# Designs tried in a protein design chat: VH-VL binders against q0atu2. Part 166

Target 1, 119 residues: q0atu2
Amino acid sequence: MLDKKARIRTSREYRNVFEKGKRLSGRFLIIYYVENALDNNRFGFITNKKIGMAVIRNRIKRQLRAIVREYQGQVKNKHDIVLVARAGIGKSSFEGMEKDYIAIMKKAGLFARNANKID

## First folded at step 8 (VH-VL)

Design tc36 (framework fv_dusigitumab)
Fold by OpenDDE, second read of step 9:
Structure tc36 (fold): chain C 119 residues (1-119), chain A 121 residues (1-121), chain B 111 residues (1-111)
Amino acid sequence: as target 1 above (119 residues)
Amino acid sequence: QVQLVQSGAEVKKPGASVKVSCKASGYTFTGYDINWVRQATGQGLEWMGWMNPYSGYTGYAQKFQGRVTMTRNTSISTAYMELSSLRSEDTAVYYCARDYSYYSTSYFDYWGQGTTVTVSS
Amino acid sequence: QSVLTQPPSVSAAPGQKVTISCSGSSSNIGDNYVSWYQQLPGTAPKLLIYDNDKRPSGIPDRFSGSKSGTSATLGITGLQTGDEADYYCGTWDSSLSAEYVFGGGTKLTVL
C-alpha cells in the first residue's frame, strides 16, 4: 500500500488539486496534477458511481493504487496527482488500466527521464 | 494590474538562436505557468510550450522538442524562450501568456504584447 | 492543419447574431474545457471565454460559449463593428503529449 505521506487524504487537498492543477484525459483515467511544496509526491483516487457498484469501485481503487505504487518511484517529485476513474473502466483489464496510466503519465511528462519500467 | 512585457523585435540569420524575454508584474510570478505561443504572418496561433516559474519544469510541443528552451529568472520575474537553429519558417510574432488553472482547466488569461522575430538570410 | 477545426470566416451585419464552431475529438474538446480568444487586428490575443461558457470580467454578455460532445461554439449577439477580429478556440489535447491546441481561427467580418 502507498505510504500515508504519499496519499492525498483531505478534501481540502483534493480541492486544491482540482482547482489549481492541470487536467489530462486517457481512455480509462483522468489525471489532475499540480506541483506541491513537499519533497514527495501525493496520489489521490476518485471512483464515482458512473463506473459501477461499490464492489466494482473498490476493486478499481485497489487496482489503481497498485499501479501507482508500482511506478511511483519513477514519477517526477513535488506533484500532487489525482486519478479519476472514467466510465467504462470497470470493463477494463488490469493491464489495460496500467497501460492507460503509463500513457497518460508519459503524455503529462510526469515520469522521470530515466524511468525504466515505462518503456 | 497583471502585465506581461516582452522584449523588442529580433532579426536573425538562419541557423542562429533567439532568446525572447517576458517580464511579469502585478502578481506572484512563481504562482503561474508561462506559456509561449507564436503566430506567423497571416497564420493562426501555435502553442510552443509551458514553463513553471517556481520549479523550472517545462513541457514543450513535440514540434519544438530539442530546439526550444524555456527558462526563468525569478529574481526579476522574467521568463525566457530560446529557439535555436532558426529557419525562415520561424519568422513570427512570439507571445508569452500566463496560464491560469481553475477547476480542472487552464487558460491563458493575460498575454504579452508579442515579439516579432524575423529570420532571413 | 490545425487540430481543432474552425470555419475560416464568418460575416454578418451589425446587430445580428453569429456563431463560430470549433470541432475537435474526444482527446481534446471531448475531455477538456474550451477557451476562446479574440484577436483584434494588429494586437495580441485576448481571453474571451473560459471553461466552455464563462466570461472573464469586462467581457459583455453578448459573448457566449457552449460545448457539446467534441464541439464547441462561440456566440456573438448584437454584433458591433468593434467585434471584427480573429477568433480562436483552444484546449488541451492529451493525445499530443499534453499539448495545448488551437483552432485555425475564424475571421469575423462585420458587414
Scores: ipSAE 0.014, ipTM 0.678, lowest interface PAE 7.9, mean pLDDT 90
Fold by ESMFold2-Fast, scan of step 8:
Structure tc36 (fold): chain C 119 residues (1-119), chain A 121 residues (1-121), chain B 111 residues (1-111)
Amino acid sequence: as target 1 above (119 residues)
Amino acid sequence: QVQLVQSGAEVKKPGASVKVSCKASGYTFTGYDINWVRQATGQGLEWMGWMNPYSGYTGYAQKFQGRVTMTRNTSISTAYMELSSLRSEDTAVYYCARDYSYYSTSYFDYWGQGTTVTVSS
Amino acid sequence: QSVLTQPPSVSAAPGQKVTISCSGSSSNIGDNYVSWYQQLPGTAPKLLIYDNDKRPSGIPDRFSGSKSGTSATLGITGLQTGDEADYYCGTWDSSLSAEYVFGGGTKLTVL
């Protein structure tokens, strides 16, 4: 579970990230991200209806929050980041989503790149 | 800038298969899902399915399950839709469309020009 | 036939206003954002409205959208002959195998 301060909460904040942010896509995830003026990161999660019924969308959201929380300490501070689930994410395993998240965050320059250089 | 260019018209016999291509340019092909939509002469738009060009995963409308296959070749930024066991009622214009996702929504922001498929005996 | 219901045709004179309705259910329009697509004769559809009421770059402000409950409306003011086209609403329908659904289309004639 992410703390309330680490979550994007308002429609205005989501709009700001989508309109002013950069977009980067992975296999199952798209991230939109922008620097903020805060001392912490904030995350948003979007599972639109093309993913499936509410029970599937809620499972995906829960799993994505768990992944983000686990890797929160590796994310460069002062960013608003929105994760949008892509078509087919429901066919992925938890591990598959986790690997995709790590890959796109590294590609975006939002993770420390040096720690994993040899791998 | 963004373009989806489809293959040319096809004439097929009942029972045959047709494979329509959709070549993308002006954006990162693997970054956006591709949807296929058809339209019979004088009729409305009918959604057939989606394909994720990064993963290769697909979702098909129940009506087309077992007859449609959607694939891609990422090296040439091209999506394909193959429809088998063709019937006269499959005579239609077939469109590919790019899926733009954000917020709680996704919509088709760019469309190919269409490919006419005629099925006649 | 179609999952979303639109009137088959609408007509008005140049300079007038028309509205085109699109009616669905709680699993589609009631639960999702609606898009509108314009199809000029002999051409592919073009995105006209997204997120119920937003216009892509290049779409004039004469075109507007709205949504209430399980229905959506496309409004066109200051009608021009170049607006003669078929108009389709579209949205996702929530299911285990989610599907995109279109309205039956409305033919707009500018007389």
Scores: ipSAE 0.712, ipTM 0.897, lowest interface PAE 1.2, mean pLDDT 90

Design tc37 (framework fv_dusigitumab)
Fold by ESMFold2-Fast, scan of step 8:
Structure tc37 (fold): chain C 119 residues (1-119), chain A 121 residues (1-121), chain B 111 residues (1-111)
Amino acid sequence: as target 1 above (119 residues)
Amino acid sequence: QVQLVQSGAEVKKPGASVKVSCKASGYTFTGYDINWVRQATGQGLEWMGWMNPYSGYTGYAQKFQGRVTMTRNTSISTAYMELSSLRSEDTAVYYCARDYSYYEASYFDYWGQGTTVTVSS
Amino acid sequence: QSVLTQPPSVSAAPGQKVTISCSGSSSNIGDNYVSWYQQLPGTAPKLLIYDNDKRPSGIPDRFSGSKSGTSATLGITGLQTGDEADYYCGTWDSSLSAEYVFGGGTKLTVL
């Protein structure tokens, strides 16, 4: 479970990341990201209705939070990062989502040098 | 600038298949999902499905399931929509449209010019 | 039939105001954000409003959107002859696996 301070919760904060952030796409995920003025990273999770019915959207959100939590130690500090699920993510495996997340974060330069995976 | 350019008009016989193309330019093709929407003469817009050009995964409206296939060729930034077992009721203008997500909203920010498909009996 | 209900037509004189309604249910408009699309005669649809009330770059502030419960409204002020078009609302429907649904369209005539 991500700590409350590590989550983006308000629509205003989400919209700020969308408006000011950089966009980078993966196979199943899009990230929007921007540096923040805080002492920590914050993550947001968006599963639009296009992903599927509520049970699928809720599953995807839970799995993405688990992936982010597992790799939080590798993320460069002081960023607001929003993960947006793409159409088709519901057909992906957990491992597929995890690999996509790692690939996107590396491509964005958001994984810290010498960072390690958290089990 | 963002552009979606579709293939030209098609005239088909009942029972045939038609394959419409949609060539994207001005953005990273694999970065945005593509939707297909049709419009019969004098009628409203009808959503057919989505295709994720990065993964190749698709989702189709129940009405078209079994008759529609959406694919892409990433090397030429082109999306395709193939509709089989054509009937006169399939006579319509077919549009491709780019999907954009802003917060929890997902909508179609750029559209192709449309491809007229006429099915004559 | 269209899943979302719009009036089939609306008309007003240049300079006047017009509103176009879009009615749905809890599984679509009540549970999601609404977009509006403008289709000029002989052309493809164009995004007019997204996220209930936001305008893309290049869309004048004469166009506005709002949402209340299971209904959405498109407002157009200072009508111009160039506003003659068909207007469609659209949103995702949460009662199905994943389908985008449109209103039946409203033909705006500027008299």
Scores: ipSAE 0.808, ipTM 0.910, lowest interface PAE 0.9, mean pLDDT 91
Fold by OpenDDE, second read of step 9:
Structure tc37 (fold): chain C 119 residues (1-119), chain A 121 residues (1-121), chain B 111 residues (1-111)
Amino acid sequence: as target 1 above (119 residues)
Amino acid sequence: QVQLVQSGAEVKKPGASVKVSCKASGYTFTGYDINWVRQATGQGLEWMGWMNPYSGYTGYAQKFQGRVTMTRNTSISTAYMELSSLRSEDTAVYYCARDYSYYEASYFDYWGQGTTVTVSS
Amino acid sequence: QSVLTQPPSVSAAPGQKVTISCSGSSSNIGDNYVSWYQQLPGTAPKLLIYDNDKRPSGIPDRFSGSKSGTSATLGITGLQTGDEADYYCGTWDSSLSAEYVFGGGTKLTVL
């Protein structure tokens, strides 16, 4: 799992990202991202009821956390990033989800220049 | 400005199919889901389903499973809703609506003008 | 008939305050954000309130929303003749599958 310091945890932290951050939509994910004043990145995960039943939402959250953890070392520092799952993500494979994450993060310019395993 | 413009009124016979279009403009079409909602004359709103214009994936209300098909043409930013095996009770105004999703919420922030579908013998 | 329950009608004189209730269950209003939609006669619905109590741009502060438990309430102060319309609450319900559900609608008459 992601370390606690790498997580957006409070409602205030989430609100800040949604109100001040940029929004970018991918196939299965919407990301909100904003610079923070920290030395590390923080990630948040949102799976609303539109995604499906609790079992599905929890599965999606686990998968998204796994993806973010895999690539977190390649993301530019000093960002708060919230991932919002879009409808249909539950029908996607893990690989499809990962591909969408990489694509949207690239579009946002959030990967470091020396990032690997994202091509 | 965000706009959803729907196709014109339809008159169909029972057993036929109808396909309503919804052309979006003023925003990135693939970035927002499209919902379809209908309203029979003098009745309330009834949700039919959602469609993700990027993926093409859909989620239909159980009531319409097997009878409704929601699609899109991304090149012209247009969503479609097709309802088959029409019956008299399908007579209604059909609306497309943009879905805004953020945080834990999802709501319909922009609506089409509606398309009247009349099913009669 | 509708998953969410609204009074069929409410009425008041201009300048007065009205409230419209929306009752649901734990699987819908209890766990999800509520939206309200205004539908003027002969027109498409319009978003009035989102996230229980937020107003979109252009919606006057005469309109307010609140949520408590499994119920939501729409409040309208300083009632105007132009407020005469049907009002619907809506939210997501995931009891069996993720579906959006509306209230039965409330007709507001300005006396």
Scores: ipSAE 0.716, ipTM 0.920, lowest interface PAE 0.8, mean pLDDT 94

Design tc38 (framework fv_dusigitumab)
Fold by ESMFold2-Fast, scan of step 8:
Structure tc38 (fold): chain C 119 residues (1-119), chain A 121 residues (1-121), chain B 111 residues (1-111)
Amino acid sequence: as target 1 above (119 residues)
Amino acid sequence: QVQLVQSGAEVKKPGASVKVSCKASGYTFTGYDINWVRQATGQGLEWMGWMNPYSGYTGYAQKFQGRVTMTRNTSISTAYMELSSLRSEDTAVYYCARDYSYYEVSYFDYWGQGTTVTVSS
Amino acid sequence: QSVLTQPPSVSAAPGQKVTISCSGSSSNIGDNYVSWYQQLPGTAPKLLIYDNDKRPSGIPDRFSGSKSGTSATLGITGLQTGDEADYYCGTWDSSLSAEYVFGGGTKLTVL
């Protein structure tokens, strides 16, 4: 499960990311992201009512948390990042969501570069 | 600046179909979902459905299911809404609107100017 | 019939205050955030309030929103003749077939 230290939990914290952050859209996801003053990254997850029934929204949230957890070591430090599910995400596969997440994070410049290190 | 420009007025006979266009400019077209809303003369706003221009996926209001089709052409940043089996009750102004997600919900931050569709015999 | 209930009309004099109510149920207003849209005569709707009480850039602070339980309220102070318009509340309904629902609209006349 994603560590509680790495989760955005309060309405105030979410709204701060929406109001001050940058926005980037993928096929199934939108991210809002901003640098924080903490020593770690924090993630938020939004599946609003337009996505569908509660069962679908809960499945999407679980799958997004699993994807974020899998790749959290690759994310540049000190960011608050909110993932917002787009209309139609309920029709995508887990693999489709994962590929979309990776593509968005790379385009946002939020994945740390591990290749091309020069001694 | 964000702008949604819709096609011109249409006059149709009962039983015909109409296809309204909505051309987006001033932003990344695939980055925002598009909603369609109509308004009959002297009546209120009525939501018809959403279309994700990146995926092509759609969701329609139950009332319009089976009669409405929403599509897009990403090469010209244009969304379309086609309504078939037209009745006189479909006489309305049809709007496209851009969907913006903020916190727990989405809302419509920019609207097209509207397209008047008149259905009469 | 609209799912959300608004008074069909309200009126007041320039400089006065009006409030417009929007009543729903637990599956819409009770479970979601409300937006308000202003429609001037002969024009497309324009976003006026989002997230219950927030104003987009360019909307003066004379306009305010609030929500309590299954109802939302739009407040307008310092009424101007340019405020004559139809006002609509809107939100997502969290039923099995999630849909965006609008109030029936309120015609504001500044007399």
Scores: ipSAE 0.783, ipTM 0.904, lowest interface PAE 0.9, mean pLDDT 91
Fold by OpenDDE, second read of step 9:
Structure tc38 (fold): chain C 119 residues (1-119), chain A 121 residues (1-121), chain B 111 residues (1-111)
Amino acid sequence: as target 1 above (119 residues)
Amino acid sequence: QVQLVQSGAEVKKPGASVKVSCKASGYTFTGYDINWVRQATGQGLEWMGWMNPYSGYTGYAQKFQGRVTMTRNTSISTAYMELSSLRSEDTAVYYCARDYSYYEVSYFDYWGQGTTVTVSS
Amino acid sequence: QSVLTQPPSVSAAPGQKVTISCSGSSSNIGDNYVSWYQQLPGTAPKLLIYDNDKRPSGIPDRFSGSKSGTSATLGITGLQTGDEADYYCGTWDSSLSAEYVFGGGTKLTVL
């Protein structure tokens, strides 16, 4: 589980990211990201009904949290990052999802320079 | 110069396993996924899966799930594809291909020369 | 049987133009970039077009790619005898657990 301090939790926090952040669309994910005034990163997750039933949405959210947690230490500090699952993600594999996350985060330049090789 | 050099032809009996190697050179091996694609004689290309040489993570086509294993030895820049429980329909030329993946872009920009695997009684 | 549909064969005389179609669905061509691969007889496939319409270095501008909706097209102008080969379109399909899918291939014959 992600530490609660590493999670975007309030509507105000989400709104701030959506309004002031940058947006990138990957294969399965859309990310919104903006710098914060903290010493840590915070992550948010959005899974809407286009993905499928609640069971599927919950599974996807759990998988995305696992992916984010795995690479959390390699992400540049002081960012709020919201992951929005695209409609087709429910049919994707976990590995495909992870690959997409890595690719889009690289595109955004959000990985630290000393991060492990993640190509 | 990017090169992918595959191991030689294999002849196997039904039920056996085959392990094909793909040695990469001319680039950072751990920087690019390796895909495996096969082609039966006179047939089209069939994607089998991908493997990330750094993490070792894989994604297999559903058709081969449970029967294919993709691995790598980073010290010698070599990827491996092992297919078990071989049957006659597995007779094909097997290719490794480098995956240029960035963002939502992905294509196979370099290919090995292919490895012929023949499964016969 | 292939997820992407191509005509099994096309033919034309040298100097002419040919087009090869690749038909898919929203989950593959609709949502993802298409690549084309050329396979000369007895050889491994070679990347011909990527990102729908881009040519790798070394590929002449006689080759072109386009994408519209859920279909892609490969165009070859100034057809040469050396263009005789099999051509495959390919892309990712999210409906198949993020699998890569190929077309059935098109055999181009230069008359």
Scores: ipSAE 0.017, ipTM 0.656, lowest interface PAE 7.9, mean pLDDT 90

Design tc39 (framework fv_dusigitumab)
Fold by OpenDDE, second read of step 9:
Structure tc39 (fold): chain C 119 residues (1-119), chain A 121 residues (1-121), chain B 111 residues (1-111)
Amino acid sequence: as target 1 above (119 residues)
Amino acid sequence: QVQLVQSGAEVKKPGASVKVSCKASGYTFTGYDINWVRQATGQGLEWMGWMNPYSGYTGYAQKFQGRVTMTRNTSISTAYMELSSLRSEDTAVYYCARDYSYYENSYFDYWGQGTTVTVSS
Amino acid sequence: QSVLTQPPSVSAAPGQKVTISCSGSSSNIGDNYVSWYQQLPGTAPKLLIYDNDKRPSGIPDRFSGSKSGTSATLGITGLQTGDEADYYCGTWDSSLSAEYVFGGGTKLTVL
């Protein structure tokens, strides 16, 4: 599980990312990202009702948290990043989600230059 | 400027199929889902389903399962909705609409002009 | 037969205020954000309100939305003749395999 301080938790924090951040769409994910004034990154996760039933949404969130946790040490510092699951993500494998996450984060330029396991 | 331009009116016989196109412009086509909504004459709006232009995945309303197919051609930023086994009650104006995901919600922020499909013997 | 229930029609004189109700259940309006769409005669629907109470750019502030429990309300103040149209509420319903559902629509007549 992600550290408490690595999580976007308040509505105000989410709103700030959505309103001031950049938006980038991937195959299964949309990311909103903005620089923060902290020494750490914070991640948020959104699974809207379009994704499906609560059990599905919760599964997706759990999987996305696992992916983010795996690569969090390779992400550039001082960013708030919100992952929004796109419709159809439930039909994807975990590996597919991971691949999409890596691809979209690369496109956003959010991985550190010395990052590994992202090729 | 975001625009969705749909194909022209169609007249079909019962049992036939119709394929309506929706060409998107003014934004990244693969970045937003496309929804299809129809409206029978003098009736309300009826949601048919969504299509993710990037993945090609779809979600259809149960009412249209097995009869509707939503596809896309990313090279020309065009979405398609095909409805088969047409019946008279399928006579309606069919709309494509862009889906915007915001927070835990999504809504339809841009709509095509509509395509009239008439099914008659 | 619509999942969301709207009055079939409302009317008022220019300059007056009207409200349009939208009633649903816990699985739709109760748990999800509501959007409103305006459809002028002979035209495609247009997004009027999203996320219960937010207005897209270009929508005047005389249009407002609110949500409470399993019901939503659209408010229109300073009614104008150009407001004569059909209005639809909409939201997602997870009980229907995550389907989008509309209200039956309300015809607004400006007297």
Scores: ipSAE 0.577, ipTM 0.897, lowest interface PAE 1.2, mean pLDDT 93
Fold by ESMFold2-Fast, scan of step 8:
Structure tc39 (fold): chain C 119 residues (1-119), chain A 121 residues (1-121), chain B 111 residues (1-111)
Amino acid sequence: as target 1 above (119 residues)
Amino acid sequence: QVQLVQSGAEVKKPGASVKVSCKASGYTFTGYDINWVRQATGQGLEWMGWMNPYSGYTGYAQKFQGRVTMTRNTSISTAYMELSSLRSEDTAVYYCARDYSYYENSYFDYWGQGTTVTVSS
Amino acid sequence: QSVLTQPPSVSAAPGQKVTISCSGSSSNIGDNYVSWYQQLPGTAPKLLIYDNDKRPSGIPDRFSGSKSGTSATLGITGLQTGDEADYYCGTWDSSLSAEYVFGGGTKLTVL
């Protein structure tokens, strides 16, 4: 479960990320991201009607939150990041979504590139 | 600048198949979903389905299930829509359109010029 | 048959105002945002309004949109002959399976 301080909660905050943020697409996900003026990261999750019925949209949203929670410690601090599900995500596996998320975050420069190197 | 350029007009006999192409330029082809919409002569717009050019996954309107196939070739930034078992009622202009997602909505921000398909004996 | 209901035609004189209605249900307009598309004779549709009331760059402010409950409205003020076109509302439908649905279209005549 993501802590509530790590969640984007209002429509106004979502629209700010869409309007000012950078866009990067993956196979199943699009991210919009922008630096914030806070001490922490915040995440938003969008599964619009083209994804499918409410049951499918709610399942996808839960799975994306679980993925984000798992990798939260690798994300560069001070960012608002919105994950938008793409058409067809309901046909992907959990592992497929996870791999897509990692690939997008690395490409955006928001993840550690050499996770196995320790100082 | 964003453009979607479709293949030229087709004349087909009943029972044949037609494959319409839609070549994208001016943006990252795999970054936006593609929708197909048709318009029979003198009638309104009718949604046929969506295709995600990154994953290759598709979703079709119930009316076209079993007769439509949407594919893409990412090396040439081109989407395809193939409709089989053609009937006279399939005579229409077929459009591709780019899907743009903003907040909790998505809509079609750029459209191809259309491809006229005529089915006649 | 279209899922969303529009009047088949509207007409007015140059300089006047028209409104075009689009009626749906709780599973489409009542549950999602509405877009409007303009189709000039012999051309492809063009996005005119998105997210109920927003205009893409290049669309003049005499075009406006609104939504109330299960209905949406397109307003056009200062009518010009170049506005003669078919106008379509569209949205996603959440009942059973996801499909994009259009209104039946409204032919606008300016005479």
Scores: ipSAE 0.804, ipTM 0.910, lowest interface PAE 0.9, mean pLDDT 91

